VH-VL binders against q9p5m9. Designs and how they scored, part 34

Target 1, 257 residues: q9p5m9
Amino acid sequence: MAKVTGLPEFEDLHTKRKWMLNHMAAAFRMFGRNGYNEGTAGHVTVRDPIDENTFWINPLEVPFSLMKPSDLVHINSDGEIIGGSKMKYNTSGFAIHYEMHKVRPEVICVCHVHSIYGKAFSALGKPLDMLNTDCCVFYNNHGIYFDMDDVISMPEEGRRTAKGLADYKAVLVQNHGIMTVGTTVDEAAYLLSLMERSCQIQLLIDSATKVGERKHVHPTRAKAIRENADNPVGLYTAQQPNFLYEVACSNGELEII
Short names: E, the ipSAE of ESMFold2; O, the ipSAE of OpenDDE; V2, 0.75 times the mean of E and O plus 0.25 times the DockQ between their complexes.

## First folded at step 16 (VH-VL)

Design K3 (framework fv_danvilostomig_arm2; at its last look DockQ between E and O 0.01; V2 from the best seeds 0.00; counts 0 for: pae E 16.4 > 2, unsure alone 71.5 < 75, grease 19.8 > 18.9, SAP .54 > .496, off the site)
Fold by ESMFold2, look of step 16:
Structure K3 (fold): chain C 257 residues (1-257), chain A 128 residues (1-128), chain B 109 residues (1-109)
Amino acid sequence: as target 1 above (257 residues)
Amino acid sequence: EVQLVESGGGLVQPGGSLRLSCTASGFTFSYYAMSWVRQAPGKGLEYIGYIYSGDSTAYASWANGRFTISKDNTKNTVDLQMNSLRAEDTAVYYCARYGFEYTYDEGYTWGSYAFDYWGQGTLVTVSS
Amino acid sequence: ALVMTQSPSSLSASVGDRVTITCQASQGISNYLAWYQQKPGKVPKLLIYAASTLQSGVPSRFSGSGYGTDFTLTISSLQPEDVATYYCQQYDSYPPTYTFGGGTKVEIK
């Protein structure tokens, strides 16, 4: 039987890297199972535990549902491949994600996918409403990046996205989708799936206005829920059922470290 | 109106050094990667190197160690420092801009992946 | 070290002829290939990138094809203003390390 545990502790940073890469691969498999994949789109970057100025990213052509730790690509801050699978990756995606990692050194993981409800909701140019208790983790804890139609470089696109992210856990990228951050892969991945589901629920509620009026979670309660739910260890723990499921389905390609 | 103007070319003796400068106008200079390319008389194009930001550079293998590219976003200039010059370094030296556009390619990416604007070049002659 | 081999080194053709120029990479470069035109006494001009995408303002008589190691530039109907040297270039690396082919000189007659 697998059990849900708190954050593991490592004395050996090479073992921590192995743990991180297995959790990164599992997050991709969960994204694929949930239908967040779209062609070669979607990127996760994770800061390396041994050399904190270097990062891991997914390769372009490996399906989310088949991701293995050995497929992941190790890159430096200039985007040069320095290890891992050495497969081709989205250099523009890294340039954007790097700006988040740069302005917030505590951010270990940045997740971005082209999921359906996140894309749909992002086109409305508005933040999520607090219409259920689960989405209250995002109460005063998510931002918006409004895409301008000028032509800019990818680092500047990343800096504008980082401004919309501010000190929050998520940002809605207008006409594009969702980006989440975390101090673990699991935290960022769980928040991504939660925000996608929150977008779906709000779109359903907004489509149902003729059957009833919306009832918001009271702001005082929403604030209290956010303060308790925005907890890195708790969000890591919340992801563990998904991680364990993907390990069990991986036919030995993923490991519990 | 994109303009790239190279300067600093001239006659240099073998073993000498020379610094070329390229002044850019008509676009937001800090957002673009810049490159140096050379062409010896009657010969083809040779890529020298590229700079996107202050610490993001790359060089052709033959140029590494002798040529250094730097970029000053406050002056809108990209410079090429050339050391230990030889007769085979005689060429017209071009400044070129790495073109880009915001496109949905390889996910959420941008760029034309090539040099969309070139300067008129500056001649460097290495001889006595 | 990636090498770009371009052929022919020169050619002559009549106005209206179909002209093809080839470029071969020593290793696979996917579709990361550009073509440039340099008219006599002029600076290079980008024609094609991503092997087959025409740059804005380039006449439709120019086309490119290829993937991997073998690429072609085609001029469907040669015009007098097309007298130039044509260069291929690869950019399949990050940060970009560009390698040019040796050039193909195109002349009328």
Scores: ipSAE 0.000, ipTM 0.398, lowest interface PAE 16.4, mean pLDDT 85
Fold by OpenDDE, look of step 16:
Structure K3 (fold): chain C 257 residues (1-257), chain A 128 residues (1-128), chain B 109 residues (1-109)
Amino acid sequence: as target 1 above (257 residues)
Amino acid sequence: EVQLVESGGGLVQPGGSLRLSCTASGFTFSYYAMSWVRQAPGKGLEYIGYIYSGDSTAYASWANGRFTISKDNTKNTVDLQMNSLRAEDTAVYYCARYGFEYTYDEGYTWGSYAFDYWGQGTLVTVSS
Amino acid sequence: ALVMTQSPSSLSASVGDRVTITCQASQGISNYLAWYQQKPGKVPKLLIYAASTLQSGVPSRFSGSGYGTDFTLTISSLQPEDVATYYCQQYDSYPPTYTFGGGTKVEIK
C-alpha cells in the first residue's frame, strides 16, 4: 500500500510514465464508479513525461470502469497515434485539450466528463457558491465558458475554453459539463470529482429553499481554505484513497508504482 | 542480452512442495512483470500467474491458493512456490518476461504485454 | 472464464503452401492477442503481439489479423523450419488470466 508522503519522485522517466498511466486508468475507473460515463463523451489528456510534446488519451470504446493502462493511446501534437493502444480516441476532445495544454504548459492533466450534476449546474451559467468548506478550493478558482453555442472550430473552442479556465483549476462549460486541470492526474481527477459533488450539493441546497436558508462560507474563510487546499501535494494526496481503492478492486490490472 | 534461467526443478512426491526460481539478466528487472507458464509433457502451454514490478500478483483460477509468485528486485529473481503438488503438476515450468512497451525507443505498442522472452524451463516431476 | 479455442489442432501442408491458423476468444479481447511458435524440443518464441504486430526478427511470411474474438495467424509460404506448434494467447482478461489456446501442430507433408 502506498505511503502518503507527497508526490513521488522517479529516477527513470519510463517508470514515471508507467506510474502516470496507472493513475490515469484508476482515475477513469473512479469516474466510472461515480457514474460519469456518457457514451463516448469525456476524456482525459496527460502530457507525456518523456516526450512532452506528446500526450496520452483514453480510447472511445472502453468504459471508464474497465480502463486499463494498456488501453490508453499515445498521440503527438498533431493527433497522430504514435504508441499505446491503437484504438480510436476523441479527436475533437484532444483538439480542445491541446489548446489548453498550450496555454498552460504547467498543466499535465486535463479532465473532462459529461457528468449529471456538472451538466445540470452548467446549464445555469453561473459559478458555484461557497456553500461548504470542501468546495472552497474553487473560491475564485473556477471559470465559466459561455460560448458553447457558437459554431466554431474545435481548436477555437479549445482556446475559448482555455480563456474561461484562465489560471483556475476548473471551468464550467455552459450546457456541457466540467473540465479540470492539474499538475498530476490525481489532482485533476480529484478536482473533477469534487466539482461534480459540489454541483450536486448546490443543486440540492437550491432545491431545499423551502426548508431553510442557504448559508455561505464567509469569503474570508473561503479564501483561506482555498489558499491552503489548492496545492499540488495536498490535492494529489486527496486522490490517493480513490486510487488505492481502484487498485484493490482491479485484480492486478492496476499497479502501485 | 536478455536471459532467464529457471532452477529448482526435480522430483517431488505427491503432496510435497517445491520452490522454483528464475534469475533474470540483461535488462532492468524491476521495470518488468514476470510470469510463470508450464507445459506438461506432450501438452500445451498453461499460464500459472504473473507478478508486476510493484509486486502485484495474479494467478490462473486453478493455481490460486496453491501457487505463489514472488520477486526480489535486488537479486533479479522471480520465484514460484508450489504446494500440495499432484501428478498432473508434472511439467516443464518456464519463467517469461512481459514485453515492456513504455519506452519510446522501442516503440509503444501495448500489445507487447505478451511474453517476449522465455527461460529454458525446469522440469518438475511429481511421482510417488 | 475466458476460453481460447484454436483450430485446427493439427495440420500438414507442403512447402510453399499458405497456412492459416485460427484462434477464437470466448469474449472480446480487442487486439490483446499474441502468437507463439514452439519448435520441437525448444522453448516458445513470440511471433506476433497486438494481434498483428510482428515481433522483431520474425520472418515476414508470418502475419496476424483479427480484432475482438476472431484471430488468424497466417504463414504465406510454409517453410521446413516452420514445423512447430503454434499457440495463441490472450492478455486482456479481467481478472488477468492470460489464457493460451490449445495449440496447433504444423507439419510438412
Scores: ipSAE 0.000, ipTM 0.464, lowest interface PAE 15.4, mean pLDDT 89
ESMFold2 (binder alone), look of step 16: mean pLDDT 87; pTM 0.893

Design K4 (framework fv_ebronucimab; at its last look DockQ between E and O 0.03; V2 from the best seeds 0.00; counts 0 for: pae O 11.8 > 2, unsure alone 74.4 < 75, grease 21.1 > 18.9, SAP .505 > .496, off the site)
Fold by ESMFold2, look of step 16:
Structure K4 (fold): chain C 257 residues (1-257), chain A 129 residues (1-129), chain B 111 residues (1-111)
Amino acid sequence: as target 1 above (257 residues)
Amino acid sequence: EVQLVESGGGLVQPGRSLRLSCAASGFTFSYYAMNWVRQAPGKGLEWVSGISYNSGSISYADSVQGRFTISRDNGKNSLYLQMNSLRAEDTALYFCAKYGFEYTYDEGYTWGSYAFDYWGQGTMVTVSS
Amino acid sequence: QSELTQPRSVSGSPGQSVTISCTGTSSDVGGYNYVHWYQQHPGKAPKLLISDVSKRPSGVPDRFSGSKSGNTASLTISGLQAEDEADYYCSSYTSSSTYYVFGTGTDVTVL
């Protein structure tokens, strides 16, 4: 079963939920394998396909690399646990993610991690340059959020982060990392890994500026690439090799639905 | 089963405005970029405008830039074209076209970038006498 | 650069092969594999016939094939049939202007 597959259709929403939770767990395992974990930091929220006003989130103390569908926590909009594993979760992380889901109801998944290059680049306070074709999915499609010293509450912090996200697919959270959104778990997870790689590549290029001149992707080309690449079915498909790999490595703890 | 139905065409004088609509069904409209393509009577195809699946990227042909506005409502599965300051050279049959994307299950790849895989029947816009 | 060049018309007898050329530049046909072909019967909307130079969408007969060499793409109709009488348009991504450019169109007549 190593072939890449397209976005599935479900007659039964309970089957769709099971599919989504397996993909959510796989995304965490991919993040752990890629080194995006940092202690108990990092959160993914997914809108429930059966009750769209409820969400799934990772538990506080389960390592990314060991995440199972059964570990995931089902919560309502007030942050109350209503199902799933019933384990503790980061209520501040949910409060921030919930504001994204609220402002943009089409957003199914929000991903945030404290990955190395995303954190490093986020400290520069500037957007990515279009220095390769892969990062052009983010052309006029990512924002910046500056951390505020006067944060009053986590819902307010979430609203300010959502403002920096605007209608984009990603936001650089200054001095923290990256946050991506998607209409599937796989879309958001793929964009997260792509943003991390894009940050790494730009930092390497910036370190080498004394050696040679930067060559930018022309803005007309960058816009065209974004229009082609910012595609929910295509981004879902691009993640499938990672998903399949994590299923194969899971010793039966993950399922292909 | 994919259907695209254009409406809103008609006879107008130069300098006036029209608003075209395209109603979509038979596919998940919010996944795909949408486009307007026009064809003057007895002439070839001309791309007019495109809009990404979430309206985050919009493009226009040089001939309509500043006069036409494309938009979409994913809640209503509808695409729109607001045409202002119409000219005689805008006279054409206006097609709604879906951005083509196909994952071929047996081959495991995607294709159709910058292609239009389904088209409506068009709505006629006539400018002048 | 704002249109891809195609012959005005091509004709052939049933069972023969015809080939339609689509000539652009290195900014479009020569530089990218985003070259597509559409068939348009009189009074009808265009139909996608060939995608990505040579890929055939489901439901398109295998007598239609596409290729590219340099700045020229080609559509070949083998075993020409009466229903193939139509207008044919190529299109391409272009880096030099509006992202999308169509060819001038070719009228195929079956004798």
Scores: ipSAE 0.047, ipTM 0.650, lowest interface PAE 8.4, mean pLDDT 87
Fold by OpenDDE, look of step 16:
Structure K4 (fold): chain C 257 residues (1-257), chain A 129 residues (1-129), chain B 111 residues (1-111)
Amino acid sequence: as target 1 above (257 residues)
Amino acid sequence: EVQLVESGGGLVQPGRSLRLSCAASGFTFSYYAMNWVRQAPGKGLEWVSGISYNSGSISYADSVQGRFTISRDNGKNSLYLQMNSLRAEDTALYFCAKYGFEYTYDEGYTWGSYAFDYWGQGTMVTVSS
Amino acid sequence: QSELTQPRSVSGSPGQSVTISCTGTSSDVGGYNYVHWYQQHPGKAPKLLISDVSKRPSGVPDRFSGSKSGNTASLTISGLQAEDEADYYCSSYTSSSTYYVFGTGTDVTVL
């Protein structure tokens, strides 16, 4: 079981890799559980802990809800499969994510899905309002990417997306969906689900009230909350209930390491 | 022993509704995705719908999209198919099929994601005026 | 959506070998290694015969084998026996509008 007081430490990088892959698979299962699967759209990339110039990515052919560590594909920076499963993956998605990994080397995991409320909210072309304390982790900590209608190369799209992401933990890709980043898979995955829920909540509020009728978290409070909540340990910990749930439901396919 | 027992089939007029059930036993039902597959008389197999272990993922064939609803009750080890706006072409033997979790490696390739390892005997649905 | 193409019927004498082809596209048979074969006797439910192109579930005789090349998967029945007379269906995961697609089915007759 994951410690609440810190991130797990591993003396063996192979064990760490196994840990990461299990959490990666669990993240997908959570995404599936939450209904984020849209055909073959959506993908997660994780920088390998052994060879940091290589990455893991999900295959196209496995539903999120069925993802296993053994389904994940190990690829190099050129997109060639070098290990893991030999299933097909979204090469365009990787090209985009790779550029993001280059711009932000501290990012270990990039998550992207075409979820319902992320897509819906992203069509508004505006940032989230701070309408509850949970979403305040995104206070001045999420960006918007507006250039999806341009015909550009995948690497350029990645660079532009990264620009929209800036130093933030999330980016709303206009008319597309949500993208999050983290120093752990769990951080990125938790933030993605939180962003999705935040989008849903705001859409509900927007549909129920006029702008002047809603109450916002005060900016000072929102900032304080973000500063406290936006840390690797806390965000990792926040994902653990989801991880353990997926483990419990995995029929032994996921492991606690 | 894995058992899948379908029920709820019968004769119904076009436009009417019918609800099929599948009772599962002999395995941990809540761990497995379940599917409905149908076979018209004298015809081949047609996938109809699938639902993940926790209902987080649901899919339908184009031929039934918008008319059929798949659901499950893990507490009752049961799978359901609500069929609305039935048509003559929906006449078929409807099978409950279990998704198999059999992953293995062959030369580094992962196998075993989409096979139906157990089937019920089916329940017959006849749509006729 | 299109079904996977199988020969309508295949026949052989006892002891002979017969092969059933299953032809799809790069979106199904050719795109993934999730091709499965099912055996169905008259009045019975389908039975999983081969999974993932070439894997035999427990209880399936080794005279059944599967392979794939390009967009065509094949089921081979060696040492054909009377009990092998049945319908055989291939299936595949598909990236099209549906998740699964079945073949048209092949009637295997033992002469």
Scores: ipSAE 0.000, ipTM 0.470, lowest interface PAE 15.3, mean pLDDT 89
ESMFold2 (binder alone), look of step 16: mean pLDDT 87; pTM 0.899
ESMFold2, look of step 19: ipSAE 0.005; ipTM 0.537
ESMFold2 (binder alone), look of step 19: mean pLDDT 88; pTM 0.905
OpenDDE, look of step 19: ipSAE 0.000; ipTM 0.499

Design K5 (framework fv_danvilostomig_arm2; at its last look DockQ between E and O 0.10; V2 from the best seeds 0.00; counts 0 for: pae E 15.9 > 2, unsure alone 70.7 < 75, off the site)
Fold by OpenDDE, look of step 16:
Structure K5 (fold): chain C 257 residues (1-257), chain A 127 residues (1-127), chain B 109 residues (1-109)
Amino acid sequence: as target 1 above (257 residues)
Amino acid sequence: EVQLVESGGGLVQPGGSLRLSCTASGFTFSYYAMSWVRQAPGKGLEYIGYIYSGDSTAYASWANGRFTISKDNTKNTVDLQMNSLRAEDTAVYYCARYGFEYTWGDERWGSYAFDYWGQGTLVTVSS
Amino acid sequence: ALVMTQSPSSLSASVGDRVTITCQASQGISNYLAWYQQKPGKVPKLLIYAASTLQSGVPSRFSGSGYGTDFTLTISSLQPEDVATYYCQQYDSYPPTYTFGGGTKVEIK
């Protein structure tokens, strides 16, 4: 189990890569477990720790719940498969994510899914309200991308999405879904699941307004929580129960590195 | 190994200013909040303030406005700017790391304890 | 303002004695209480956090208890190396003020 005091350190980048790929596969399994699968939609990109101009991405046809590290596809910045599995991947998705990686070089992982509540909430074209302490990590720390109606290239869509993301950890893509970023796979994955749940919670609360008034977390407190909560170590740690769960359920397909 | 080393202490006249610095090593500095604590000769520990990020600072009521904490994650340093110094500011000044960061699931924010301390730097305010 | 009151301010005991130091918060702080040890001429050292959790490397003769407003640090068997001033600290305040107690000087008879 990961310690709260820090992130794992690796002297060997190959081991780090293996670690990252296992956590990446686990993230997908979590996504699957949470019902985020929508056909072949949804993808995660991870910057390779050895060759930082290359990335890992999930294949199109592997169910999230069945994702193995060996299923992941290694691609260069041009989208060419250079290692990993030889399965097809979403080239459009990569094109979008690549632009985000370019604008945010510190971002190691970009997550995107077409989950139910993310899609639903994104159709409202507004940011989340701070309605609980858990979502306060997103206080002034998530963006919105509105311009989905234009006929544009995938790279341009990536650039616009990145603009919406700004320096934040998440972006709600209108009528599309959620995207999150992180310095670890676990950070991004946890934030994605948290954003999904936050969308769900707000939709529930908004639907219940006839029976009561919404109570907001005070902005000062929300800001404070964000400043404290939005740290790589904590967010990584927050994902570890999910990771360990997937490992335990993987029948040896995932391992703790 | 976690290390914190304070510097910048010395003799200063009343009304003067002094900037202390603390250099950290042995951990991912950007992940942690830092604090300044002082101790007057023969007296107890007194919290001054903390910093997590450039926009996330807090100070003791007595220190607010006169003391400023800043952090440079690229240099692994945390600084304490002290202005309008008084004789009663004479103390050993410690930088300390928050050893316990935000844990998801904790209902309360700001649950930090100081797990590592520097050796301190002496500031003497005297005419 | 949140105030932490330690008692006693000083004590002297024999080697092997059970020593108890108390810290009282002016308001409830749950278990957000830390204890520090500062030996003469040395830097403070974290002993206990979360009121009762021993910091790594701290001898088991140290223990902490309490919740809310009243807290206790106990040394089950005082050793010569335990000569120090002990401080409690709250870290529950919002915004954080991290108030220290006044300290308890522990000496050997």
Scores: ipSAE 0.042, ipTM 0.563, lowest interface PAE 3.0, mean pLDDT 91
Fold by ESMFold2, look of step 16:
Structure K5 (fold): chain C 257 residues (1-257), chain A 127 residues (1-127), chain B 109 residues (1-109)
Amino acid sequence: as target 1 above (257 residues)
Amino acid sequence: EVQLVESGGGLVQPGGSLRLSCTASGFTFSYYAMSWVRQAPGKGLEYIGYIYSGDSTAYASWANGRFTISKDNTKNTVDLQMNSLRAEDTAVYYCARYGFEYTWGDERWGSYAFDYWGQGTLVTVSS
Amino acid sequence: ALVMTQSPSSLSASVGDRVTITCQASQGISNYLAWYQQKPGKVPKLLIYAASTLQSGVPSRFSGSGYGTDFTLTISSLQPEDVATYYCQQYDSYPPTYTFGGGTKVEIK
C-alpha cells in the first residue's frame, strides 16, 4: 500500500499549482461519487499558489464526478476570468467565498455543497452534538450562519457567512448546507465529507431518541480530540485514501504529482 | 513507566504564596489532563483542580480562587500557584494524571479516573 | 454540591475475611465511580473505575459493584498487604470536579 508522506513541499510553484488542481478535481469527483452535487449548485474556491490574490473555481456546467484539472477556471479578486478553462462559473458563489479568503488569508480552500444531510441539519438552526469521536474535530470548531431573509449584496452575504465561520473550520449555512475551509484542498474536502456524515449520524440518533437516552462524548474528551484532530497535516493525510481512489478511477484524467 | 514528581513544598507563613511543580515522564504529556489533590495530616483526600490546557480548567468550590493550575507541555510540567495561604492549607499536595488518552487515528480510552499519582510534596503553613 | 458518604469509617477484620465497604452518592452518578487504596505512608492507588472495572495490576480479590447512588467495594479474602484506607470518588461532574468519600480505614485484628 502507498505510504502516507505528509504534506508535499514544492520548489517549483508551477508544480505546486498542478498538484493543487489535481487534488481539487479529485475532491469534486469524491463529492460527486458521494452524491453531494445538486444540479448546478455547489462550488469550491482554491487560492492560487503563484498569485495568491487569484483563485480557482469549478465551472458551472461540468458535473462534479467528471471534473478534470483542465476544467477549472482561474479568476482574479474582481471575478474576471484570467486563465484556465474560460468556462462560465457561479459569480455569486465566488463573491461569497472571496469574503472568507479575504478575512482569513491562510485559508487556501473553501468548499460549499447542498448535500442532503448537511442541508437537512442546517434547517434545525443548531450546532452538531458530539455524538461520536470522529465528529469531535468540530467541537467548538464550527459555527452557524443564520439567514435573516433580508435583501443584501453577495459580498455582504459573504461577510455574514464569514462571521458565522469565525476562526472555525466549518459553518452550517441555515437552510442551505455546509461550508468548510482548509489550508489545503484535501483538508477542506475531508472536513466537508466528515461534516456531511456527522449530520447524517446525528439525524439518525435524533430519530432514535424517543427510544432511549442519548450519550454525548464527554466535553473534556471532545476538546482533547479536537485539539489533536484539527491539524493540517492530519486532515490532509486523512483525505489521501479518497484522493488515491479517485485518481485510480479517473482513467488517467487525474495524476499524482 | 509513568512518573510524576512534585517539588516546591516547604514552610510558609500565613498570607504567603508558594508555587508547586510536577514533572511528568513516561507518557505523551500533552494528551493528558492533570490534577492536584491534597491531603491534610490525618485527613482524607481533597480535589483541588484539573487542567488540560490553559483555558480548560476547573476547580473545587472550596478553592475560592486562591489556587491556579498551569500546564507547560514543552517542559512536561503542571504547576499549582497558591496564594494567601492559611493554616488549613497545610497538607501533602499530589499531582495526578487523569486516565484518558487520545492519539490521532489511534483512539484510546481510559479510566476517566486518576490512574497515576506523584509522591506528594508537603506544604506547612505556620508562623 | 454532590456528597460522597462512605461506611464504615473504619473496620477490623481477620486475614481471609470477606470485607465490604459501601459508598453512597447524594445524587445519581451512573457508573462514574472509582475506588482508591492508600496504604499507610504511601500514595493513593487506583483500584477500580467505572464502578466495577478492575485497574490493570490489581489483584482479583478486589471487586466493585453498583450503579446510580449505591456502590460497594469487596475484598473477597483480606490479606495483610490490604491494610489501607479506601476512598471512593465520583467523576460524573461537568465541568470536571471530583468528590472523594471520607475514607474507610481497614485494619487486621
Scores: ipSAE 0.000, ipTM 0.417, lowest interface PAE 15.9, mean pLDDT 86
ESMFold2 (binder alone), look of step 16: mean pLDDT 86; pTM 0.887

